# VH-VL binders against UPF0173 metal-dependent hydrolase Caur_2542: the designs that were tried, part 3

Target 1, 243 residues: UPF0173 metal-dependent hydrolase Caur_2542, of Chloroflexus aurantiacus (a9wi57)
Amino acid sequence: MATLGRNVTITLIGHGTFHLTTPEGRNILIDAWVDGNPVCPEPWKARVRENLAAIFVTHGHFDHIADLVDLARETGATVVCQYDMVPYLEGEGIPAAQLVGFNKGGTVTVADVRATMTTAHHSSTIYENGQIINLGTAAGYVLRFSNGFTVYHTGDTCVTMDMQIIGELYRPDLVILPIGDHFTMDPRQAAYALKLIGAKYAIPEHYGTFPILTGTPEALIEHCREFGVTTEVIALKPGESVS

## First folded at step 4 (VH-VL)

Design z17 (from z01 with heavy chain S105W, light chain Q92K; framework fv_ozuriftamab)
Fold by ESMFold2-Fast, scan of step 4:
Structure z17 (fold): chain C 243 residues (1-243), chain A 123 residues (1-123), chain B 106 residues (1-106)
Amino acid sequence: as target 1 above (243 residues)
Amino acid sequence: EVQLVQSGAEVKKPGESLRISCKGSGYSFTSYYMHWVRQAPGQGLEWMGGINPSGGSTGYNQKFKGRVTISADKSISTAYLQWSSLKASDTAMYYCARLGYYDSWGPYYFDYWGQGTLVTVSS
Amino acid sequence: AIQLTQSPSSLSASVGDRVTITCSATQSVSYMHWYLQKPGQSPQLLIYLGSNRASGVPDRFSGSGSGTDFTLKISRVEAEDVGVYYCMQALKTPYTFGQGTKVEIK
């Protein structure tokens, strides 16, 4: 496995859920699909609950928030999300004091992490119990840690020229991006996204969980080589970490 | 109909330069990567490298990097493989092959092959 | 680099026999392609992306497998099937071929 050397540990829990440990030893999640996630390793179902300080939510689809309410209530973690999700999550039982709602272009500091919300070209409306619930617009995050290490999670998205602006303004060291195709970028679009962003490392996600999500890290690496992209692809299996 | 037509057989001495060609027809030349595959006498197939004719970007098998140059001229739908100084070990059949794909985004495989160019290097 | 090893290296079959050729990769690949090189000819595509037959390839040819182990089968070999069969991976550079399996007909 690759070594980052920046005192930040990143673990793929499975599909679109990531666990990160900060330089200060604080634990955070990006998205929250754990208990019902078919690829989540059994030990990690308990481990994500240990010393959990914050959960950053990219958007409201089931495969990103299925365990959000339970985890927030059990752990007391701060839930960081797009502003329009706040009333829904409060209505589902997350105390208002644990909810930090903000919007694209804005920056908040939670769990010693400075988080800027970025745009993502994806939906965030759900169908639940016969109702259409609008949970705002899909988002990504730029997470800057206390030591300057910067992670850009694109969220669920297609490729967009906005990624070049994000790369130039925030200069992320590492990008987390979907490659599954069908609902998000395919590996070829993801390789082009990496060209726009210019990060040193990339961790692919949102592939292989269901038969329809056909993208592979192998295809991503091949398109990166063909496009002249030098980003190192770190293909984590569920439960694997990079530090 | 897709066709890849390669230049004729060559007989050269060590130290000489050589450029062989592969002309594509029956398709949009810049829409497909063109690759070179070598086969030494009595041996198997060995990938050498390829080019995207649209942008000119190339990729090489490390074994051949610095020993050959791959290029293309999209105005005449032709890809090239060039040596600045031939060695006896360059004696082989050289094939060009088009990199096809399942759909517009991949995955990839060689779908059409040229007839081959035999290069013989001896003194 | 991903090394591909084919088994057997050569075989002799009678018309109508079932022929099985395997290809083993040193690391997991998503797809395997198969090519036939008839004597004195260029390689031609038989199977792409594991199990898809190329245009004009008879039903007697089939491909299967996943991970590190892939198989090409000829259900009833015919005289025209003489040649060297190669597996190939094109997911990671350098693209690599197996060493080849020579099929002769008695």
Scores: ipSAE 0.000, ipTM 0.395, lowest interface PAE 17.7, mean pLDDT 89

Design z18 (from z01 with heavy chain S105Y G106R; framework fv_ozuriftamab)
Fold by ESMFold2-Fast, scan of step 4:
Structure z18 (fold): chain C 243 residues (1-243), chain A 123 residues (1-123), chain B 106 residues (1-106)
Amino acid sequence: as target 1 above (243 residues)
Amino acid sequence: EVQLVQSGAEVKKPGESLRISCKGSGYSFTSYYMHWVRQAPGQGLEWMGGINPSGGSTGYNQKFKGRVTISADKSISTAYLQWSSLKASDTAMYYCARLGYYDSYRPYYFDYWGQGTLVTVSS
Amino acid sequence: AIQLTQSPSSLSASVGDRVTITCSATQSVSYMHWYLQKPGQSPQLLIYLGSNRASGVPDRFSGSGSGTDFTLKISRVEAEDVGVYYCMQALQTPYTFGQGTKVEIK
């Protein structure tokens, strides 16, 4: 229900995939699970491909990179990822000129967005053809837009005190964080994460896609009240936007 | 142990409404998506759509969207497939199938199937 | 939509023969699932995520493949293996099945 008023549009595509439009009109994705994503609205399967400038990758699990190689090759988008993913993605057919590899603590500028890679406490492995392929370590991003609007995407993670450091150093206006439980934070851990970060807005993600991901925005809001957190929770349904 | 039991065969006329059911037992009903797959006489398998019984969210094959409604009643562990107005071309075997998963990071697969409900639509 | 094409469309085998069924996708998929529909029965899961045998499935069944090309193998076919075999992808919606391969036993 909130209006951001910062000329940045944020759309939940579904699960862990977000589409953002910058103040300059550049389209970017955070993670890339679209075509096989059971909660992605049909119109957005085509729309996500329109004028796509960049894809920021949090980690290498299937539900975050299933469409990465195909989208990058089809659209020419720049793929921004942890450095150790680069050889794997080159091997899958993404041209080296489209790959921007960096690492946690570092900052790069792509599609007019200044991106800092942050820590996330999660695994980052893909299974292919009987092989376990390590794609580095899970990450989040602080995305700073040209007008100063700042988004912190935690990535897939448990709650960690490092979130307080991110909140104090970068002062994000809005945080995107998982609440699904089982593989990521539950709503109570997520509420505590919001206390550590101190952002004005939060968009929950990574819930409802599979029945085992039982966390809800309502439970998140209840636990925010438990911890005295005043962050406004913006529960987007797949295909819904805030700007 | 896990079983999906579907409602019995139906014979209908074009324009009639119909709702068929799939009751799950031997597992936590809200912990797995339930999907519908059709098979026209002598033809292969075609995915129609599915539902998350926990929250009620649905997904449809665009070919069937607006023509059928998928729903579930978690209090009786039952999923439904419904038509407001049947056509002769809806004649088919309809299967419910539970969407299994290894983990949240890999594609799902149908691990258990109902016995099928034969729907015949003729004048 | 990802189209899956199986080869052959049908085959006849003698008990003890090795049977190979292939499935080709119009674009790269990470995993393929395989199902068997015996005459008059519901489909049953044989192989999931490319190479994992479902519970209760005999070890003579195996799956392999990558990219766009996947195979299902029956090392020593038995009379009970008669039916139609389907590959399936769940990388993107709509979830799609191959057209089926009918296996008859001589």
Scores: ipSAE 0.005, ipTM 0.520, lowest interface PAE 10.5, mean pLDDT 90

